# Ledger of designs, part 41: VH-VL binders against o27280

Target 1, 266 residues: o27280
Amino acid sequence: MDSMNVPEVLEIKRIVEESESVKTFIFSWDFRREVRPGQFVMVWDFRDEKPMSVSLIDPVRSEIGISIRRVGEFTDRVHGLSEGDLLGIRGPYGRGFELMGRDILLVGGGIGMAPLAALADEATARGMRVDALVAARTADELLFLDRLEAAGVNISTCTDDGSCGFKGFAHERLLTLEENHDMAAVCGPEPMMFQVMRILDERDVPAQLSLERYMKCAVGICGQCCLDDTGFRVCAEGPVFWSQELSRVREFGRYRRDPAGRRVPW

## First folded at step 18 (VH-VL)

Design Cf3
Fold by ESMFold2, fold request of step 20:
Structure Cf3 (fold): chain C 266 residues (1-266), chain A 118 residues (1-118), chain B 112 residues (1-112)
Amino acid sequence: as target 1 above (266 residues)
Amino acid sequence: EVQLLESGGGLVQPGGSLRLSCAASGFTFRDYAMSWVRQAPGKGLEWVSAITGRGGSTYYADSVKGRFTISRDNSKNTLYLQMNSLRAEDTAVYYCARKSNYGAFDYWGQGTMVTVSS
Amino acid sequence: QSVLTQPPSVSGAPGQRVTISCTGSSSNIGWGYSVHWYQQLPGTAPKLLIYYNTNRPSGVPDRFSGSKSGTSASLAITGLQAEDEADYYCQSYDYSLSSSKVFGGGTKLTVL
């Protein structure tokens, strides 16, 4: 990565335990480097580097928050860190969400609520009405509920096991909600996003969806984040795409590629 | 209970303009996307235009893009269609239709006739 | 011609079963978008008959049923009655068109 942007080493200012498996790491941030909801950063633990969602953007306190789910060796190491420990941060990268109209529907699954929580803060600050459909497997994994409530967001929940809110999938809950919105923002498991996108298309709701792909360079050079058929680079032209862009991408919701380039089902 | 009532149709020369209105009642108007759908005499249904519940986004069929403008006034519970540069092929009954959460047109007005003839 | 293809007419005697097809493509029904059906009685506005492929609005009798498979959908009417004489339209969404809300060409049902 000699030609790539060099990580800035930052001290972990505070750690928020969002759930058993998700922590938000808060850093001081110089907002001369602007950060937009839906952009991502590369987090370096001095061994490996992974893309992570920005979940808090607070220019007043000069802070950003990065939410990380414990899922493997890298994230296990990061979850073991304490306030005062160091991480490298590159970025931000990618295209963030754009706000339009007077109201917005957020649909988030699991850790996918992280960039949407940041977007909710911006939307409410601009005077938009914000509704959020927050989905998880179980109640203990519903993220950011207190924060969303404090921001004035109207929350609907769903859980696979029915332990909180609607029992079932996010798209099933969405079909029971009659209110139309000027736009939507969607982030979560790609099969969920595909189902939600189809419903929003049929409702005439313009939607922006945030995709995750394997990333190495984060600046559009290495090709690891490219989408089949279109050549879109998730790190450069995304990670946030309009639904019209994704409708033409046959792989969306159907398969993905692993780091070795092999097609795998979701 | 849900009622949609169109008005503003009539006879107009090619190149002329008309403004259609649709008065809505019996539901929270701002919560629903609305559409105009037309039907030429003896022909099938053709979607014309759509607008989101609070008016933030609009959509047009290719056949009317640049000539028609959809709008809404949620304080008056009224949907509008401004039709400019009218052509003979725009002759149709124009329906106001409500979009459901499933994407269907679940309520329709009785329509207003627009005739474009020289 | 029409993005969704329907037979122009079908007929049946009272008490019989009739089926109306709606054939689409990979960018609409085949992509996974829903199919809705409307009944238009002579001289009246369309009325929602079936939504989301198979669901009936309140007040629609269960002798009307919808189905979807592959790139096509069907409306079945059993126990045909004289008042069923109408035009029937299918409707879906097509991501590839600016005119994304697409109707079939319509089917005239005649009760003999």
Scores: ipSAE 0.819, ipTM 0.937, lowest interface PAE 0.8, mean pLDDT 90
Fold by ESMFold2, look of step 18:
Structure Cf3 (fold): chain C 266 residues (1-266), chain A 118 residues (1-118), chain B 112 residues (1-112)
Amino acid sequence: as target 1 above (266 residues)
Amino acid sequence: EVQLLESGGGLVQPGGSLRLSCAASGFTFRDYAMSWVRQAPGKGLEWVSAITGRGGSTYYADSVKGRFTISRDNSKNTLYLQMNSLRAEDTAVYYCARKSNYGAFDYWGQGTMVTVSS
Amino acid sequence: QSVLTQPPSVSGAPGQRVTISCTGSSSNIGWGYSVHWYQQLPGTAPKLLIYYNTNRPSGVPDRFSGSKSGTSASLAITGLQAEDEADYYCQSYDYSLSSSKVFGGGTKLTVL
């Protein structure tokens, strides 16, 4: 009776265009299947299946939202769908974020803001103070700003080209922010996360970081999502890891793997 | 501008207790992680304990875990170190230090001396 | 002994250049963690001298400079002056240790 192993075919209820390249697909969801910020689902378009982060968790409306960046053939096909079209969803899978303390810093790069937007909603509902550093290459790629503001999140922005907020990388902006937090949650390009993690370590801020790796089974059996040095499986022991868990991982921030398992630079 | 003033040091027998305080002024205390760093006479610097700005996380050196407790009262701009089960090797000047956004200890108090001697 | 290794002492004549090394490992400086330097004048508290590898706080003369490469860092002092006579400590972070905020053993600088 474990529904995580069989895709449920669901109708796309709404589509939100977050940017030129990112859409959020909203589905009705039976919350007897609990969903936690930082967990992921496998999205099946009846041809292929890819892991996607949950960006909206709304038990009141019985809805989840899944944010998808158009980056290749699968995501191009999904972006071509309309409200009323069908997708298969299995999950959720993985370990989500754990909230602690009275305040949290979110550091998100690009689509990495998706799981952090869900976390922001939960943190604010708990009465925590939430600060977010939202990073992108350009202003047009900054995600979820209106939603975060409406939730009462204190937002700092940075863009590589300086078109909005601080001109530069997320870790450079972070160094100019004086406030210390009880914890942080980080998600985005792995090179960004590596730089941010080291700064947070040095600031005595415990951090949780969400990793992406190639996935096939999503339940930890096939081994395709394993991290070098530790044997951690991103789909089972992650995708959210504490910084202490990742500090011992040789590959984190240094390289990625293609579907054939070859090391390639970031 | 930034000032840190430690107090509560003194002479204590082994097994005894002391509570150190650090009064902070000239900055928004709750925005900064704070640490205790100690220096035995004639020796180098040793980090002891740290606490996040809002107090949600604490850290301890292995040499003091289970015996020392760091805390803060942001309404009084005061950092504390409760030191129990004191040992001779705890004899040191204890500094209150502020952690900067760059991860450095950018401001230090003048220290308070703790002597553990029978 | 110290996770970060510094020479126990260095010396120089007034006006000369001296350097103080700080040698770490792959779990601290080599992982990319920052190096900070502190000056401790006799009988006083430590004072931040260099932060984040190369930056000087306001009030620190530009004859002090820091650098980092690989698993090591260095503090350089040019135009050596009598008031530079002090103990110098490097400091970094080590992810592999419970006592993660690590100081070097200290270097006594003597101005001849």
Scores: ipSAE 0.798, ipTM 0.926, lowest interface PAE 0.9, mean pLDDT 90
Fold by OpenDDE, look of step 19:
Structure Cf3 (fold): chain C 266 residues (1-266), chain A 118 residues (1-118), chain B 112 residues (1-112)
Amino acid sequence: as target 1 above (266 residues)
Amino acid sequence: EVQLLESGGGLVQPGGSLRLSCAASGFTFRDYAMSWVRQAPGKGLEWVSAITGRGGSTYYADSVKGRFTISRDNSKNTLYLQMNSLRAEDTAVYYCARKSNYGAFDYWGQGTMVTVSS
Amino acid sequence: QSVLTQPPSVSGAPGQRVTISCTGSSSNIGWGYSVHWYQQLPGTAPKLLIYYNTNRPSGVPDRFSGSKSGTSASLAITGLQAEDEADYYCQSYDYSLSSSKVFGGGTKLTVL
């Protein structure tokens, strides 16, 4: 692909409906261009551009998958697309997850399971034991359960309304789990990640967490995704951070900045 | 019933080495992170080292880093602390402690005394 | 000097209420890490007394209670009894000390 960071126009090969609000778009991919779980791409619908996590990495089929949740005008347009339609893709960008040890815990909330699903595939392929705590507001919003199960992942679910699995939040369910893993990967709503990180730190489990911020350039130039007070750029130094790094980020779990640079509470 | 039993303590000269053991029973050993906590005579508690349940990650206090090594044998339900280059200030009762789901030390051994003296 | 600060000693008469403070900083209690309390009777190993700020393990009387606010935590003992005479330690986590669990300096409680 072009080193000039120009979007490559790709055809949607197939669409997987993950839930009522989440679709996975599959594209042919040239794997001479490396991609790692936890990295993101910029998706361009020829009007607007948004960062999206890679949720599927399949070197055998020469495919990648991008999971998108319907949340606004851009994603509404994308969700209206069909197989055979075109999207612009540039990337991948950012720092992805690292794997260490033999046993890994994945903690995901909602669409946060997207990058973790890709990580689960890699971890299981390497022969690691993978446990996943999958959280959502309701049972219908739980993502990738069949896929994870097929990969050999041990799944625990929790829902806010108790419609599936543990009734409560991810951090509450985590407190009830006795197993202690070699490392953890976390992605979801930031308040969830904050609580989960605290618990993992206190339990001596090293953790990586994937942050979501407003991104414009994706190449560390515009500064829109800078984190207070470290100067970390989510698109360049992240989006995956170690817990030790995030402990120094004042805004983590507390607030974010909107496109105008204003503080917005979680 | 959860039980932790420390052993291996004793008298050693400065610069010497000692290996502590902690035998665990009454629970699934590999599922729990373990720590060593020490207490000098007449002093407070000081965290020394920790290890995850599967042994993939280890942590050390700055005061012992580079000198102490924590390890575990899950097949034997045993926690170890290899102490090298011992100093007088390392003199203490050494406790092994289990980390609970909530991050607290919910079970402690009775401790083993380590005395570093010339 | 301990990362968490406790008064070196407190005292009370039987039946009274006593409070032990645990003062931390923005890198431990103030960050949001939980506080735990331990009781150490003379000549014995520490025992978990309060976990996760306010919770009592099985067997711990309800006259023991924990609280947390800001950068500090507190252990309260009501209806003080002779057997409560012991050393008490608070414990938390501090991200600035290389993934270290931190203890308070301990408080000697004397029952008069």
Scores: ipSAE 0.866, ipTM 0.926, lowest interface PAE 0.6, mean pLDDT 95

Design Cf3
Fold by ESMFold2, fold request of step 20:
Structure Cf3 (fold): chain C 266 residues (1-266), chain A 118 residues (1-118), chain B 112 residues (1-112)
Amino acid sequence: as target 1 above (266 residues)
Amino acid sequence: EVQLLESGGGLVQPGGSLRLSCAASGFTFRDYAMSWVRQAPGKGLEWVSAITGRGGSTYYADSVKGRFTISRDNSKNTLYLQMNSLRAEDTAVYYCARKSNYGAFDYWGQGTMVTVSS
Amino acid sequence: QSVLTQPPSVSGAPGQRVTISCTGSSSNIGWGYSVHWYQQLPGTAPKLLIYYNTNRPSGVPDRFSGSKSGTSASLAITGLQAEDEADYYCQSYDYSLSSSKVFGGGTKLTVL
C-alpha cells in the first residue's frame, strides 16, 4: 500500500501566481516522506502524468510547492484548476542537490529557478552565503525575486531584452561576476546550462545541474529518460548531475529528444 | 596592485616535506580561486592544485594526489601547499596563481624553487 | 606528450608577423573550453597575454591577437620586436583529465 509508485490524491491548498505563465501549487505534506531540493514528483491530473520539480519545501508549515509553467495541454489543464481541486502526486524521485562549503552560486533560467529557490532556502538556513543569477527573456518572466530577497539571497538579474538588469545571456552576465564560489547549482534551458557549466568548470567551481527529460515510470524501469553516452536515467541517477558526469554526455547542450526519441536541435 | 609572494622553497631530501606559502595583497583574496602551477628546470608549465575562494573544494593533478594538500587562510590572505613524500620529479619552481572569472591565470607570483635531491 | 600541442619553436625578423598554434582535442578546445595565452620572458614568471580566446588584458599591445576554431587556437604577433623573444604557452580546460587545467608544451619565439 505504501509505495512511491502510486499517486496519493492531494488537495490543492493554495495557488501562487508567480508570473503570467507560472503558478505554484501548494499541498500539505507529511515530511516523514522526505523531500530534497532538486527532486521531482509525478503530477497526475487523472488524464496524464508529468514530472514537476519541487520549488517549496517547508517542514514548519508541512507544505510543499510545485511550480508549473504553462507550455502544453497538460499544464494548461492544471493551470485551470482552483484551490480545493485534486491532483495525484507520486514521489519524490531522483537525486537532489548536495550542499557543500560556505557559499553557493545559483544560476537559473526561467522555470529552472524553481528547484533553485528550494535550494536557496536550505542553503540560507545552513548559514551559507547565497548568490543567485536569475535569467529570463524579459523582466516579467524573472521568477522568485521577492522570495529570494526575503531569504537573504544576493541577486543579479539578466534579461535577453535588457528590460531588467544585464542585457544578454546568463553566461555572459556570469563572466562579469568576479566572485568565486565553493559550489554552484544550475537549472534552466539546456543550451544555457551548457555554457554556464563550461565557465564554472574553468573557474574551478564544482557544479550540479538539473536536467529535464521525458519520463514515464520515474523509477528507472522504462528507459524513456536515458542519456546517450552514459546510459544514465534522469529519473534515477539524476535529475541533478555533477558537471563531470554531464561533460561526458555527447547529447548535453547539443540536441534534445522528442517524445518519440528522435534527435532534434535545441 | 595585485601581488602574490611565494615562500618556503628550498633543498629537501627525497621523502621529505615542505610547506609553501603565498602571501596575497591588492585584491579581495576570498573572492578568487587560487592555484599552484610548477615548472621543472627547462620544462613547461604544469598545473598542480586548485582551491575555491572560500576553501570549500580542492583539486589535484594526478602526479601529486595523496601527497600534496592545498589550503588557504583567508584571514591572513595566504595560500598554502603542504608537500609530503617529495620525489626528485617534484623539483620545480612553484608559482602561486590567481584564477580570473574568465578561467585564466591572470596574476602570478615570482615563484619559489623546490629542489628534491639526496 | 602535452595535452595541447604547440610547435617547440618559431622565429621571425623584426617587423614580421608570426603565429603560434595550439592544437587540442574534443575534450578540451573542441568541447568549447576557452584558450588563454601566457608570455614568459627569460627568468621571469608567466604573464597573461590573451584570455578567453581573443581578449587582451590592459597593457598588452594590440599587435598580439588570439583566435580559436574547432579544436585549435592561434596566437598572432605582428610587428615583431626584440622584446617579444620569450616562451609562449596556451592553456585550456580538459574535462576528461583529473589534471584538468592543461597547458601546451610551450613555444620558444626567437627574434632574428
Scores: ipSAE 0.829, ipTM 0.940, lowest interface PAE 0.7, mean pLDDT 90
Fold by OpenDDE, fold request of step 20:
Structure Cf3 (fold): chain C 266 residues (1-266), chain A 118 residues (1-118), chain B 112 residues (1-112)
Amino acid sequence: as target 1 above (266 residues)
Amino acid sequence: EVQLLESGGGLVQPGGSLRLSCAASGFTFRDYAMSWVRQAPGKGLEWVSAITGRGGSTYYADSVKGRFTISRDNSKNTLYLQMNSLRAEDTAVYYCARKSNYGAFDYWGQGTMVTVSS
Amino acid sequence: QSVLTQPPSVSGAPGQRVTISCTGSSSNIGWGYSVHWYQQLPGTAPKLLIYYNTNRPSGVPDRFSGSKSGTSASLAITGLQAEDEADYYCQSYDYSLSSSKVFGGGTKLTVL
């Protein structure tokens, strides 16, 4: 606990291939260090460091899982690792999801399902009804379906190409659902989240959304992940935000800042 | 057939209280957020309050915050609006309305008249 | 005083096309929240006319159409009929007003 900000070198205990581009790396975890769905860790491959969401929290097995999508040099290297190999992990960091009510709607896109899968486990364990809208470009990119089903989650799928479930985007599928939930948790591409949030607002459904931004320190010091106008630090005040908070964030769903601080579109 | 029927309106003195009810039928009540919308005589529509389907969250217009309380009993398919500290400007026809999955009020009751006058 | 601005009145002859504008801001229509339209006949409760910008509920004639652009929305009525004489309200969501639903001031449509 006292060495929270020092990377702990951990052995990859198990690797689960979730899809062609996503692997879940499982580590032994000392749960004296509390971790909540929606929080993230910094993963260090001894060359570079990246923030990754915790996708599995298993106190019984004393394990956590980190799902990583192959998207660049860092993740390419990590995806090349095998069970028994080592990674540095520090954290967890950030504000996780809060659960309220008795039924929750999860809306996830792509790798955004990672933190939501962990949330689903917690919600189900608490006896909540969990509905999940899982979105991806194609069927083969849908994540955690078997895991969610095993947990008792009611799953609806949508794919851009219609290869599985509803043909279309998550917000389009959401509009077809004629049920009100106590709350919603959303994670995925920011344009998706922006669309989903507006629908949920209009439905009077309280929603939490997990943002992704370029992070450096993860401890709220460097300001690299600050959101415009509000000054919210994604690593400290987030990455999970309430919809009311995000309504004050001008850049939400519109643009982000790259490592150089330049505005780039989604 | 979806039906909403308001009741509880009447004449009340300033500072008084009324409790409105809205009986719903023809749909799964708990699955829908409900709202109260009012219309002063000869005036436009004004949203007053909303409550989620399961009743976990409530919302109020600034004009009624602290004075009105929205609630629901899903076992009775009934929506309520407790109105306290009533003012003359609260005089209006009060409608209960169902919020659709598109965020629109797709069904309305016929309204109940509330008159606040000394 | 309404958050959404509508013309107080519009008029047209039978068979004509009329439009009712609904002007919002960056915190409601401009934010991307949907716009809905309601028709209120004299002495009756409002009725949903257009939902989610452009969609018609069952029973609403195709003479009615909705559109949205920027911070504004518009209701168009073609082939105006006598029974179309009513008050029309636009409605949206505004995040700056404690997650409140907002209505336009209403437009009285008179069929000449």
Scores: ipSAE 0.925, ipTM 0.960, lowest interface PAE 0.5, mean pLDDT 95
Fold by OpenDDE, fold request of step 20:
Structure Cf3 (fold): chain C 266 residues (1-266), chain A 118 residues (1-118), chain B 112 residues (1-112)
Amino acid sequence: as target 1 above (266 residues)
Amino acid sequence: EVQLLESGGGLVQPGGSLRLSCAASGFTFRDYAMSWVRQAPGKGLEWVSAITGRGGSTYYADSVKGRFTISRDNSKNTLYLQMNSLRAEDTAVYYCARKSNYGAFDYWGQGTMVTVSS
Amino acid sequence: QSVLTQPPSVSGAPGQRVTISCTGSSSNIGWGYSVHWYQQLPGTAPKLLIYYNTNRPSGVPDRFSGSKSGTSASLAITGLQAEDEADYYCQSYDYSLSSSKVFGGGTKLTVL
């Protein structure tokens, strides 16, 4: 376990262009170190370190994939890397998704589809029926559609501009779907997750949601990712939470704390 | 046309047991969560129990936890409520209700009366 | 006793407008959960009247309307008719009560 906290310098085996702003970096992985969908790793570019969800878990090829969206200085640097370049990876950390039942609904927005794609693979491998609502601003930003389809996932798309599938937000599309599921897994913009969670609660669908917060240590020590009122540490008790847990989190869907600890609205 | 028909109600002594059934038709039963809602004579509505469409999860009001068991047989399009250790305060008309995609109970049965009395 | 609070009774004359309030808290209506309304005619099962705060099922006249604000919801009935005499219940979800669906205490509407 201690070795888990020391970054391993790994070579980028290949890079998959998922969209204009998202790349998946593939690494060799020793699966003696188990990794579950919903868990994250800390990616170190030898200057800074950021938490990233695992989007691909392939024990056959002994590979993992990390999907990264270009959103700032760190990710800009990482997106500038090529196959053969090196990154530091430590982990995995956090609580991943728990599968239950036979039918699962995945609701993902943007890069939030990263952990859900991994979950979809596991669910389908277990023989579960997987429905996925994939949301993005535009058609070009929809992630992992081909991969999900190949896995046998039933996909429904949603775009803000209507360029693909339902025109509108994920929660709006969800309201139009009548079929129920044994459970749901949700990941994406927090306002989206907040809306989706309420709908799922009202439908009696158990839901797990993956939160994103500013994170430093990833081991539950520094407290930077603590959630107000509950004291939940996203890196330790999360990032995957049950809806009942998040209902006690005052800030959920409302605000987050920046690196300085200031409240920042979504 | 969606139809829900409750049965199994009757008179039972305190501590006794009853099993209610709700026969559903007119829709894909397994796709919908179902609930039992009861109404004591002259009183308001009280949610009792719910079960997901596939039956994977069940929920209970605190007032019935440990005593009532909700279940369903999707092959028979039937919802059940096993009621054990019945109390006088359980006396009510019991309705089965379908949960819509909007979270509302969009269809209700006509109810079956359960009377718990010595 | 009821998690959602309704007035026990309201009354109005035919043609008038009546309003039934449903007051919740920060753990149900105020948290953003939807409010639904049911009409129960004497001796009958409840019927869905308003769903998801403001929507009317087919067959429900447009003189019935729902609204939601803050921790409360309201059912308005315009052009009150004799057949509107019934009990009305609001319903929502409360995360603090073991994933409970919660009902108001009900309001008896009398048409004078």
Scores: ipSAE 0.923, ipTM 0.958, lowest interface PAE 0.5, mean pLDDT 95

